# Ledger of designs, part 29: VHH binders against Chemotaxis protein methyltransferase (cheR)

Target 1, 268 residues: Chemotaxis protein methyltransferase (cheR), of Halobacterium salinarum (b0r4j5)
Amino acid sequence: MTDFQTLLEFIETETGFATSYYDESYLDRRVSARMRRRGVEEYAGYLTLLEEDDDDERAELLDTLSVNVTEFFRDEKVWTALRDVLLELADTVRSIDIWSAACADGREPYSLAMLALDAGLDPRNVSILATDIDEDALARARAGRYESTRTADISDQLGFLDNPQEYVDREGDRAFVVNDRVKDLVTFERHDLITGDPKSGFDLVACRNVCIYIDKQYKLPILDTVSKSLREGGHLVLGQTETLPGEVKERFEAEDPRIRIYSRVADT
Below, E stands for the ipSAE of ESMFold2; O stands for the ipSAE of OpenDDE; V2 stands for 0.75 times the mean of E and O plus 0.25 times the DockQ between their complexes.

## First folded at step 20 (VHH; framework vhh_8fcz_2)

Design ab3 (from z4 with Y104H; at its last look DockQ between E and O 0.31; V2 from the best seeds 0.00; counts 0 for: pae E 2.1 > 2)
Fold by OpenDDE, look of step 20:
Structure ab3 (fold): chain B 268 residues (1-268), chain A 121 residues (1-121)
Amino acid sequence: as target 1 above (268 residues)
Amino acid sequence: QVQLVESGGGLVQPGGSLRLSCAASGFTFSNYQMNWVRQPPGKGLEWVSGISYDSSDTVYADSVEGRFTIIRDNDKKMVYLQMTSLKTEDTAVYYCAVYDSSGHTDYFDYEGQGTQVTVSS
């Protein structure tokens, strides 16, 4: 086993990051980039650093390895379109079931909840399931507390809404907490999109920025799971830079390919 | 070792066309979506286009939609970007990338040196 492989094993075992889901060359690049930032040149040296219970460095490494696109209402044009989707669903179904896959710190599912409420939907008729493989992320999500940083202004992120104060409470100058009105729409659950069982009956599934860095061998199972979890006519939302594999493309019809919203078509 | 080598850049007038090329190695090329990103002068990296591993799907930034075309050759491990109707605002160093360029490009280092595209009258 190479020093790098030893490092990857450590990362997977100690942090829970599924290094095995990624190409080694990709991981090498990402890890090396982080090593450079820490002034470490050797994998063994970096492993030693990580072993010293440097939680901060481990967190930074995970941030480097992961697609951390966690923002409220990221890509406003998508959310504008989603508003219309929700309104249409409200006219066609009794209750709207939404799945936010790989929800990370919860900003996406809460955005969905806020969007529904802002659109005037009855909260009794909207249910959002939010899943992630990372229990720590889910814990953060459940807390629903977010802090503005130099690079991430929560207030700006919530600017999509006319009255964000209806959905979040301020704690101090930079902290925001999603209120119970919003939280009541969202249920969090641990789930592995690659190995976990598909769900069913969802009207909308958000699977955004999940498959950008993964090998197709894992992308396909994820999208297979998602496709099976949608009802016929249900909607899939991908990330703005993500493509749909040919193998599953036949299961979907593009509603707006530029926005990456698709409809689940009937199986032939 | 992931290696990406871009070429094909140059100086063109507005309305002109260029074709960029990217030679990829060091990873299973046909298993990944490939992308083009660019860095305008004084700005950060921005995502331009992506193509699925089997070329069955393509995606473009709004700023280049209808003008740029991304294609790939898995046998040659090449990615191309056909640029038409070029604008001055398309001036940038262009990189091909296998990583996330969904707006958080600052988290990633790009291997290639990029190719300079300059659109000027």
Scores: ipSAE 0.478, ipTM 0.769, lowest interface PAE 1.0, mean pLDDT 87
Fold by ESMFold2, look of step 20:
Structure ab3 (fold): chain B 268 residues (1-268), chain A 121 residues (1-121)
Amino acid sequence: as target 1 above (268 residues)
Amino acid sequence: QVQLVESGGGLVQPGGSLRLSCAASGFTFSNYQMNWVRQPPGKGLEWVSGISYDSSDTVYADSVEGRFTIIRDNDKKMVYLQMTSLKTEDTAVYYCAVYDSSGHTDYFDYEGQGTQVTVSS
């Protein structure tokens, strides 16, 4: 095993963080950030620090590894507001078309589906398209099977809903499988937000927590694609930390500035 | 290559005010959203605020909204955090940060030593 693989095995064994669930580049980024803060240049040296648990480094690493992982109903205040959006759409349109852009392993589109069902919407009138560029993530999303870890409690994430047992089946103590009632609302497709063709006619687009926005030359094409995919009056929801730059902001009107929900305004 | 240098921290009484500064170099500053993040004593890193590359949009964590203001000056390559109505809970090391792509999760890269803010009576 490489020094890095040895380190990952130690982390999973000693902290319970399920390193095998994550891409190694994701893990290396988070581990290397801690190594830089501790002034350690090599994985073997960092392993020694973790074995000695100097300055509570195991806990610091676990916190860094756990920040910003995918979750069902991430940022619950947003989901309370999204319930209101879905109820308004149910009163306004006959068929609700939703796009979960950059859906990762599927927790966001399944959260949207569960929310629609929980709000009492007719499943025949709700369609969710879920896209990502990562085919391995999409394969996991289609399976819809998730395991709790010490750092990611699926039961807690689903606690946003009053009766989550209506939407997932338990498999043993740790595994949760999204049932067919929920899966039937969601279609998964590969799509590149930067280079792919715009879509159109959506009532709601969720484009949350996409980190590829660092340089505006990439951020603007993504936001352009998203804005063009919404119908006039359609809703956009962004992640809590994401901003709308002025070049795109004029296409939207803020519905609730606290939770990053917007309405697409008419093109002129 | 990227350099972010934070300053302006110090000891402040509850209810007080403080302004943090961040000097940026080594990248095209005006192309990137800038953020403030903080690490309270014995706790993990938490995001505080963000500002779009053109200052047209700002976002805040619930815990600081209404009390903190993020500002940037693209000509000077500076980011500021104006903090008012400070609470003991705001005690932390503060870092300015840019996004760093890691796929499907939020991630903020910070290069500086940070600046200590301590709020106590």
Scores: ipSAE 0.471, ipTM 0.795, lowest interface PAE 2.1, mean pLDDT 83
ESMFold2 (binder alone), look of step 20: mean pLDDT 80; pTM 0.807

Design ab4 (from aa2 with Y32H T105Y; at its last look DockQ between E and O 0.56; V2 from the best seeds 0.00; counts 0 for: pae E 2.2 > 2, unsure alone 62.8 < 65)
Fold by ESMFold2, look of step 20:
Parts: C-alpha cells; sequence; structure tokens
Structure ab4 (fold): chain B 268 residues (1-268), chain A 121 residues (1-121)
C-alpha cells in the first residue's frame, strides 16, 4: 500500500467517508488542498497530523471531501421549476424528448424520470436519453443501485418526492434500487460532448456540471452542441454555478436565471 | 502553477460595504470562468458568485443576490467582489476560485489564503 492508500484507509475508518467509492485523483485533489492549507507536503505527515489533531482537521477534510457529490433532486427550487416545465411540455407536445447530458452515475436522468411520473405524465410519451463519456459511470447508472453513506443519505435525497417507494426499492438498510417503471423511461449511451455529433429535436436538455474544463476552447463546443440539440422553444437547464458566454447566450432567453433554466430562441 | 491572491477583507458593521480583489497568475485567465467562494466560521465551503470569461454573464447564490456584484478585468487578470448591505451571516474567509479540472463534480479549485471578512457591531 502507498502512503496515499494508507491515508485513505485511515480517513474511511475514522470519518466514515467511503473513500473506496471515489476516484483516487478526486480524493488526492481534495486531500492536497487541505495539505497546502496546513503547510504539509507529504501524505505521511498529513496522516500524522490527522492522528494527532482531535477533530478540527478531520472535520475540515470531511467537509472538503463531501462538496458537490452527485445526488437525487439536488437544489429543490430547480426541480420544482422543472416540474412546471414538464407539465407545460405535456400540454404542448405529443411526446417529450429529454436529454441528460453528462449524466454521471445516473441520478439526474432518474430524477427526471421520477419527476415526470410523479407529475402524472404518461410514460409512453416521455423519453430520456442519458449520456456520459465514462463507461464505468454508465454501468453504475444502468444498474441504478445506490448506497447511503455516513455523509450522503439516499433517503434524504429522495425526500423531494412524497412517495419515493413508488419509484425506488429498498435493499436492506442502506441500498436503494431504481425500479423498472423509472428505468424504462431512460436510455443510456456513451457520448462525448466535445467531439461527438450534435443531437437534435429535444424538448429539454439538462446540461449540469458538464463544463468542467472551463477553458473557452472546450466550453464553446459543448454549449454549441447543447444549443443545437434543442428545438426552438426547447428548455435548457444548467448547473447553478454555470454561466453562458456571450456567443451562446444570445441563443437563449432566461426563464429564471437564478435557477438557470432557459428557452432556445429562434435562429437569427 | 495557478496562483490566486485575495485581498480587501476587513471588519465592517452590518449594512456596510467592502470590495474584495483577487490577483490571478499561472494560467490563461481570460479563458476561464472565475468564482468567489467563502467559508463561514465553523462551517463548510459555499459558493458565492461566478462570472463568465467575457463578463457577459454573472451568477449569484440566493443569499447574496442583489447585494454582491462580481467584476473581472482580463487585462489586469483581476477579479473583484463588490459587497454591499453586509450582514453578520456574510462573515467568512473569501476565496477566488476556478472549476476543479481534476474531478467530474462541480468543485472549485482555490490556491490562495483567502481574505477575512468580519461583519459585526
Amino acid sequence: as target 1 above (268 residues)
Amino acid sequence: QVQLVESGGGLVQPGGSLRLSCAASGFTFSNHQMNWVRQPPGKGLEWVSGISYDSSDTVYADSVEGRFTIIRDNDKKMVYLQMTSLKTEDTAVYYCAVYDSSGRYDYFDYEGQGTQVTVSS
């Protein structure tokens, strides 16, 4: 075992954060940020600090490790607004085509599917395409099985819904499995937003947390792909911290910029 | 190597104003969205505001919207946070940040020591 792996095992044992569920590069970035703050250059030195520090540094590390992990129905105001979007679409189009772009482990597209069913939409008229470049994430998404951890309670995440048991089956005390009613609405596919072909004809695209590179030479192609995939009047939802650069911004009207929902305007 | 140096914090009374500054180097500043994040005493890190690389779009957390303004100057490689109508809840260490390029989640990368803002009577 490396010094880093030894450190990760200590963290999991002492804090309950399930380090074994995450990419080591993700963990190293967060750990290294804390090490820089504490002036520690080596993993072994940081481990010693964690062993000697009562709870202060352990708590700071846990907070850093827990920031922005995926969850069902993240940001309740967005999902309340998305329910209204789905109801409007059900009244205006025969079938609703939705794209969850960069869907990670599938919680976003399943949240969309659950929302559609909970809003009373006919499942025969709702189709959700969920894409990502990470085949391992897609495999987990297709399984639709999620475990609560000490820092991430799946039951709490599903609390947006009044009756989550209609959509998710409980397996033991920690595991939750999305049922077939929900899975039937979602199709998973590998797609690279930068190099892949644009899609078309969608009524709603969720493109949240996909601009992870931020450099405009990558961000513009991604946003161009997303904007072309929407029909005129189709809806785009972005992550709460994401911005639209000027070149793409003119293709959209804000429905509510605080919740980052937009409508595609006519080409000019 | 990314370097971000925050300044402009201090002690102010509720209702007061401050302007935070962030000097950036070690990357192509004009290609990146810039953000402010903060850490209140005894609490975790929270995102405050973001600005697109061309300043054409700004975004704010609900708790600061209408009171804070994010500004950037690409020629000087500077980001600013103009804070007005400050509340005791705004007490925190403030950092400027970029998106984390090493993960798949929206996580902010910050390299500076931050600048302390204390709002107290």
Scores: ipSAE 0.484, ipTM 0.796, lowest interface PAE 2.2, mean pLDDT 83
Fold by OpenDDE, look of step 20:
Structure ab4 (fold): chain B 268 residues (1-268), chain A 121 residues (1-121)
Amino acid sequence: as target 1 above (268 residues)
Amino acid sequence: QVQLVESGGGLVQPGGSLRLSCAASGFTFSNHQMNWVRQPPGKGLEWVSGISYDSSDTVYADSVEGRFTIIRDNDKKMVYLQMTSLKTEDTAVYYCAVYDSSGRYDYFDYEGQGTQVTVSS
């Protein structure tokens, strides 16, 4: 057994992270990156560090290893702005149609639903479509059950809301279930953003933290699909670290470039 | 394999300027957004800035907006971070970083050894 494999066994045993389910090369890249940040050069040295009951380092390592696919109300300033967008839409359209693209485990579309309800919108006039290519993710999303972990506190995530208890039910100390009031606003569907057909008529499309992981050959088809799915004047929301490539920039006007919210412009 | 090599860090006084450089190799540079991230002492990794593959768009963290400028040279496979009006809170190890296809959101799969930036009177 190599020093790295010994480290992986320790991680799995002591933290519960299922290292055995991941590609070893992937884990090596991630662990090595974390080691660099801590100024440790050898796997054995890093193991020693982790054994010294450094809870903070263990938490940081887990954060490094885990893929954070989505969070409730990630980037609060964005969601504050989205509240205003929803309120404006409520004054201008009869029914608000929202698309949460690549919704993963469903926290984003449920956040959108909660936001709408919290803003006082009539649930009968809000419809949220949530799509993902991963059917297992969609199954998790449909269940709407989430557990706090060492790196992800659901209560903290829901702190954006004044009364989160109106939208989720607690199951013990760690688990939360999105209630039917919220679930009734969201429909889940399998969809491939790269190869699937575009949709149409949406007032708001959330495509956040999706394109950062792919190169332009896939990013462009995704953004093409999204742009075609928005009505004129509809809104696109990207992730806070994402850029909009030149090829599609003419299709959008920045509402707030710092927030990464755009308006779909008329085709020329 | 992906290689990222940062340089240009150093010690500067508040209000000073530095220009960081990153040499990239091992992937199709011109196909990917490039990023800068930093780790302040005793804190976690923080995203700083990103630039699209064609330089048509840039994005910055609120803490550095208006002070930092990210640029890239696809011919040389270089990415730069021009830092101005530096503050003590900008003290950190700075890393050049690129995303892979591992998930929905992450602080960067590929990064170099970093370069130390220290802002102090």
Scores: ipSAE 0.639, ipTM 0.838, lowest interface PAE 0.8, mean pLDDT 88
ESMFold2 (binder alone), look of step 20: mean pLDDT 78; pTM 0.800

Design ab5 (from aa1 with S55R; at its last look DockQ between E and O 0.26; V2 from the best seeds 0.00; counts 0 for: pae O 3.7 > 2, unsure alone 64.0 < 65)
Fold by ESMFold2, look of step 20:
Structure ab5 (fold): chain B 268 residues (1-268), chain A 121 residues (1-121)
Amino acid sequence: as target 1 above (268 residues)
Amino acid sequence: QVQLVESGGGLVQPGGSLRLSCAASGFTFSNHQMNWVRQPPGKGLEWVSGISYDRSDTVYADSVEGRFTIIRDNDKKMVYLQMTSLKTEDTAVYYCAVYDSSGYTDYFDYEGQGTQVTVSS
């Protein structure tokens, strides 16, 4: 058993955090962040620290491990505003084309699909393209099956909707499967936001919490691709903490900057 | 390597003001969004504010909007948090941060010891 696996078993046994339910890459990033904080370079040394440290470092580690990257209806205030955007689009265009750019395991595009159906839009007039570079994430997204964990309750995430049973089916006490009514709105495709061709003609692009590279040399190509993919007057939604730097901001007018929704302005 | 050093914390009365500073080194500061995050006593980290690399855009958590101002000086490689109208719930250790090197934008890489802000009395 590797030092890392030994560490994960200790964490699950002693803290109750279900490390076995998570991808090891996810766990390693979070564990390594705590190791850097404590000045520890090796998993075995960190395990020793956890064994000898009272509850302080164990608590900090648990906090770090409990942060989830993907959720249905992530940042619910945004989704209330997006409902209004979808209703406005339904009144102004015949067919609504939506792009979930960097969709991860599919919860964002399925949230968009559920929102459109819940808002009463005709499913024949809504098309959602969902893309990511990670083929394993796309495989999970196509399956549309999600399991609750002790720290990530799918039922709570779906609580944004009054009647989630219209869109997902329960399988046992922890599993939720997105039904075909929702899946029919979404097409999944591999796409690299940095090197792939821009798309065009979208009414709404969601590019939320997906800045894979923090340096502007990578962020600017991604934002350029996204901005070019929107039609004039199309809507962009970003993650809550993300800024829109001046090189790209000129292409947009803020609809609601507190929830990161923007409209692409006309070229002159 | 990335180094972030926070300072300027202290004890203030409710309604008071305080300015936090962060000195950054070990990376191309002018290429990165800078953020403040905080950890209230007995609670997890929460994001407070961010500023684009060119200062053209700022974003704030709802709880601090209108009271805090994030500022950066790319020549000095400094980021600041000007805090006004402080409330007891603003009591926390404050950290300067960048997005995590893993690429997830809602997880922050903070290397400093933080600076304690206590709003009391």
Scores: ipSAE 0.535, ipTM 0.818, lowest interface PAE 1.7, mean pLDDT 84
Fold by OpenDDE, look of step 20:
Structure ab5 (fold): chain B 268 residues (1-268), chain A 121 residues (1-121)
Amino acid sequence: as target 1 above (268 residues)
Amino acid sequence: QVQLVESGGGLVQPGGSLRLSCAASGFTFSNHQMNWVRQPPGKGLEWVSGISYDRSDTVYADSVEGRFTIIRDNDKKMVYLQMTSLKTEDTAVYYCAVYDSSGYTDYFDYEGQGTQVTVSS
């Protein structure tokens, strides 16, 4: 076992971060970047640091390792299409059940909620489950507080909506908090897409920007879980740059392959 | 060490065609989605196309959909980009790329030196 692998085992064991799911080269790059920031050159040295610092550095490392594609209404063309999906569902089902998998800091599930409300759907008929393996991410998501930075303007991200003030409250000059009207639609839960049990009955599952960093061998379990969690005719939305492995192609029909929306087909 | 070597660029007229090639090494090629990205003059890097590890799925930017075709050969560890109906706005340095850890579409972990594609009348 290499020093790096030893480090990864430590991280997984002590923090719960599923290092084994990720490509080792990806982890190496991320860990190395963090090491550089801490002025550590050797993996063994960094392991020692992590052993001694069980709070700050471990938290920073996890933040570094986490795939964090967090924007409200990322890829507006997708969200425009999702609006139509929601409207169609509203006409065909009594209640809409949505799953936002790997929801990170919650911007995606909240975007879904806002989208539903903005589309005029009855909030009583919309339920969004948001899951992530990272408890810290879920904590942030539950808080629903976001700050604009030099490189991330929350107001700009919410620009997809005509009246974002209906869904978020301002806290100071740079902070925004998702209001209860939106939060009431979303429930957060820890879930492992690879090893966790599949869910069921969802009309829409968002699994965006999840598999691109996952080792190939674990992509199938993720898509298996997702596919089982969708009802027949349910919708899957992936990230714009993500591809489906051939093994699961038969389970889906592309609604719009350009924006990565699929329908779950009946099992043959 | 990851190496990506692009080739096949050149000068073409609008409506013309080019085929780009990328030779990959230094990683398990067949385990990764491969991508093409490009950098137009004075602009940032933009994602162009991706192909799944098993060639079963392809994705394209809206700007190139229907005109470009991404292909891969896992045995040869090659990625190709067949470009047709080229436009002046396709002028850019084209790179073969693997996803960046940031998760954003505009950033990639690895890219080669690139190959220049110039579309001009």
Scores: ipSAE 0.027, ipTM 0.447, lowest interface PAE 3.7, mean pLDDT 87
ESMFold2 (binder alone), look of step 20: mean pLDDT 79; pTM 0.794

Design ab6 (from aa1 with S101E S102T; at its last look DockQ between E and O 0.53; V2 from the best seeds 0.00; counts 0 for: pae E 2.3 > 2, unsure alone 64.7 < 65)
Fold by ESMFold2, look of step 20:
Structure ab6 (fold): chain B 268 residues (1-268), chain A 121 residues (1-121)
Amino acid sequence: as target 1 above (268 residues)
Amino acid sequence: QVQLVESGGGLVQPGGSLRLSCAASGFTFSNHQMNWVRQPPGKGLEWVSGISYDSSDTVYADSVEGRFTIIRDNDKKMVYLQMTSLKTEDTAVYYCAVYDETGYTDYFDYEGQGTQVTVSS
């Protein structure tokens, strides 16, 4: 077992953060950031520091690890606004086609499905495509089983809905399984936003589980693909901290820039 | 190697103003969104503001909207945070940051020591 794997095991055991559910590169970057701040160059030394915990380093590490983790209905103000978008679409189009781009372990597309059902939409008229490049994440997403951890309470995340029991079954104290009503709305497939075939004709695209790549050579192709996947008048929702560069921004009109929901404008 | 050096912090009275600066090197600055994040005393890191690589779009946390302005100068590889109407709650160490290039999360990498802003009477 490597020193890094030993460190991850300690973190999960002592703090309850479910390191086994996250990409090791993601974890390493956040752990390494804390190590640099503490002047520690090796994982074994950092483990010793965490065992001592004289300066609240466990808490600092947990805060860093927990930033922007996947959850149901992340950033509830956005989901309140998305409910209005879904109701508008139901009144405007016969069939609502939604794309959850970079869906990770599936909580975003399932949140969209649950929101549509909770808003009273006819499930036969809602179709959600959920894509990601990570096939292991997609396998977990298809299973639709999620366990509460010390730092992530699934029941609390689902509290955005009035009656979450209509959409999710409980298994024991910790496990929640998305039921067939919700799963039937969602189709999962592997798709690479950079190199994959373009999509088109969507009424709503959610792109909120994507850290927009640092370099614009990757960022622009992704945003271009997402932009072109929408029909005129379709809606785009981005993460709270994400920006639209000028090359793409002109294709959109902001419905509410604070919550990063946009409408695709006519091409001309 | 990414290098981010923050400066311009200090002690200021409530209602006062400060301008933070961040000097960046070790990456193609003009290709990246830049951000400010902060760590209040005894609390975790929180995002403050972001600016697109071409300055055409800016975003702010609700707590600072209307009071803070993010600005960048790609020729000088600098990011600034103009802070006005400062509150005691703005007391924190401020860092500039970039996105994590290989993850699909809203995580910001930062390597500087930050700059302390203290708002008190």
Scores: ipSAE 0.450, ipTM 0.781, lowest interface PAE 2.3, mean pLDDT 83
Fold by OpenDDE, look of step 20:
Structure ab6 (fold): chain B 268 residues (1-268), chain A 121 residues (1-121)
Amino acid sequence: as target 1 above (268 residues)
Amino acid sequence: QVQLVESGGGLVQPGGSLRLSCAASGFTFSNHQMNWVRQPPGKGLEWVSGISYDSSDTVYADSVEGRFTIIRDNDKKMVYLQMTSLKTEDTAVYYCAVYDETGYTDYFDYEGQGTQVTVSS
């Protein structure tokens, strides 16, 4: 058994994190990154640190390993701006069509739905398509059940809303279920952003925190797809840390570079 | 394997300037967005800035917008962070970082040892 494997066994035994279910190379990258932040170079040294540390480093490590890719209302300033976008759309179009691309466990599309309802929009005039390549993720999304964890407090995430109880039902102290009022706005579909066909006619496309993880050879097809799926004047929302590749930048006009909302311009 | 080496940190007074550098190797540099992140004392990792693979786009955290500038040289496989109008709250260890393929926002699998930036009177 290697020092790294010994470390993984410790993590699993002492924290309950199921390291055995993850790719070892992935775990190595994550653990090594955390080790670098703590100035530790050897796995055995890090194990010693974890053994001696009460809870702080263990908690940080678990946060590193079990990061939630999606959250309800991630980056509140963006969602505040999106509220305004939805209100403007409500005044200009009969029905608002929204696409949540790579929706993962569904928190983003449900956030969009909740936002629309909270803004006072007629649910009959709002339609949200949520897609992901991962069918297991979609199954979780369709269930719409979420549990608070050490690293993710659902109540905090929903704090963006004044009355979250209008949109979710509590199941005990930790679990929340998105209610049918919200679910009725969202349709889930499997879709590959890289190889799949573009869609069309959307007023708003959320493609947040999707492209930052891949190199340009895959980023370009994704953004090509989403750009073609927007109507002229439609809105694209990216993640706060995401850049727009030059190849497709001319297709968009930035509304606010800081919040990464763009308008689709006419093709030239 | 991916290697990132930061340099350029130091002690400066409020209002001062520093230029950080990062040397990258072990991956196709020109295919990836590069980032700077920082960890203030007693706080978690904070994303600071990003630059697209072709430098056509840059992004900044609100806290540094207008004060910091990220640039890159793909020929030299370097990324830089020009910091101006530094504040005490900018005190942190700064890391050069590149995303992995897992999709975890605000978390980076590849980063260097970091360089200390201290802003103090």
Scores: ipSAE 0.256, ipTM 0.657, lowest interface PAE 1.6, mean pLDDT 88
ESMFold2 (binder alone), look of step 20: mean pLDDT 79; pTM 0.801

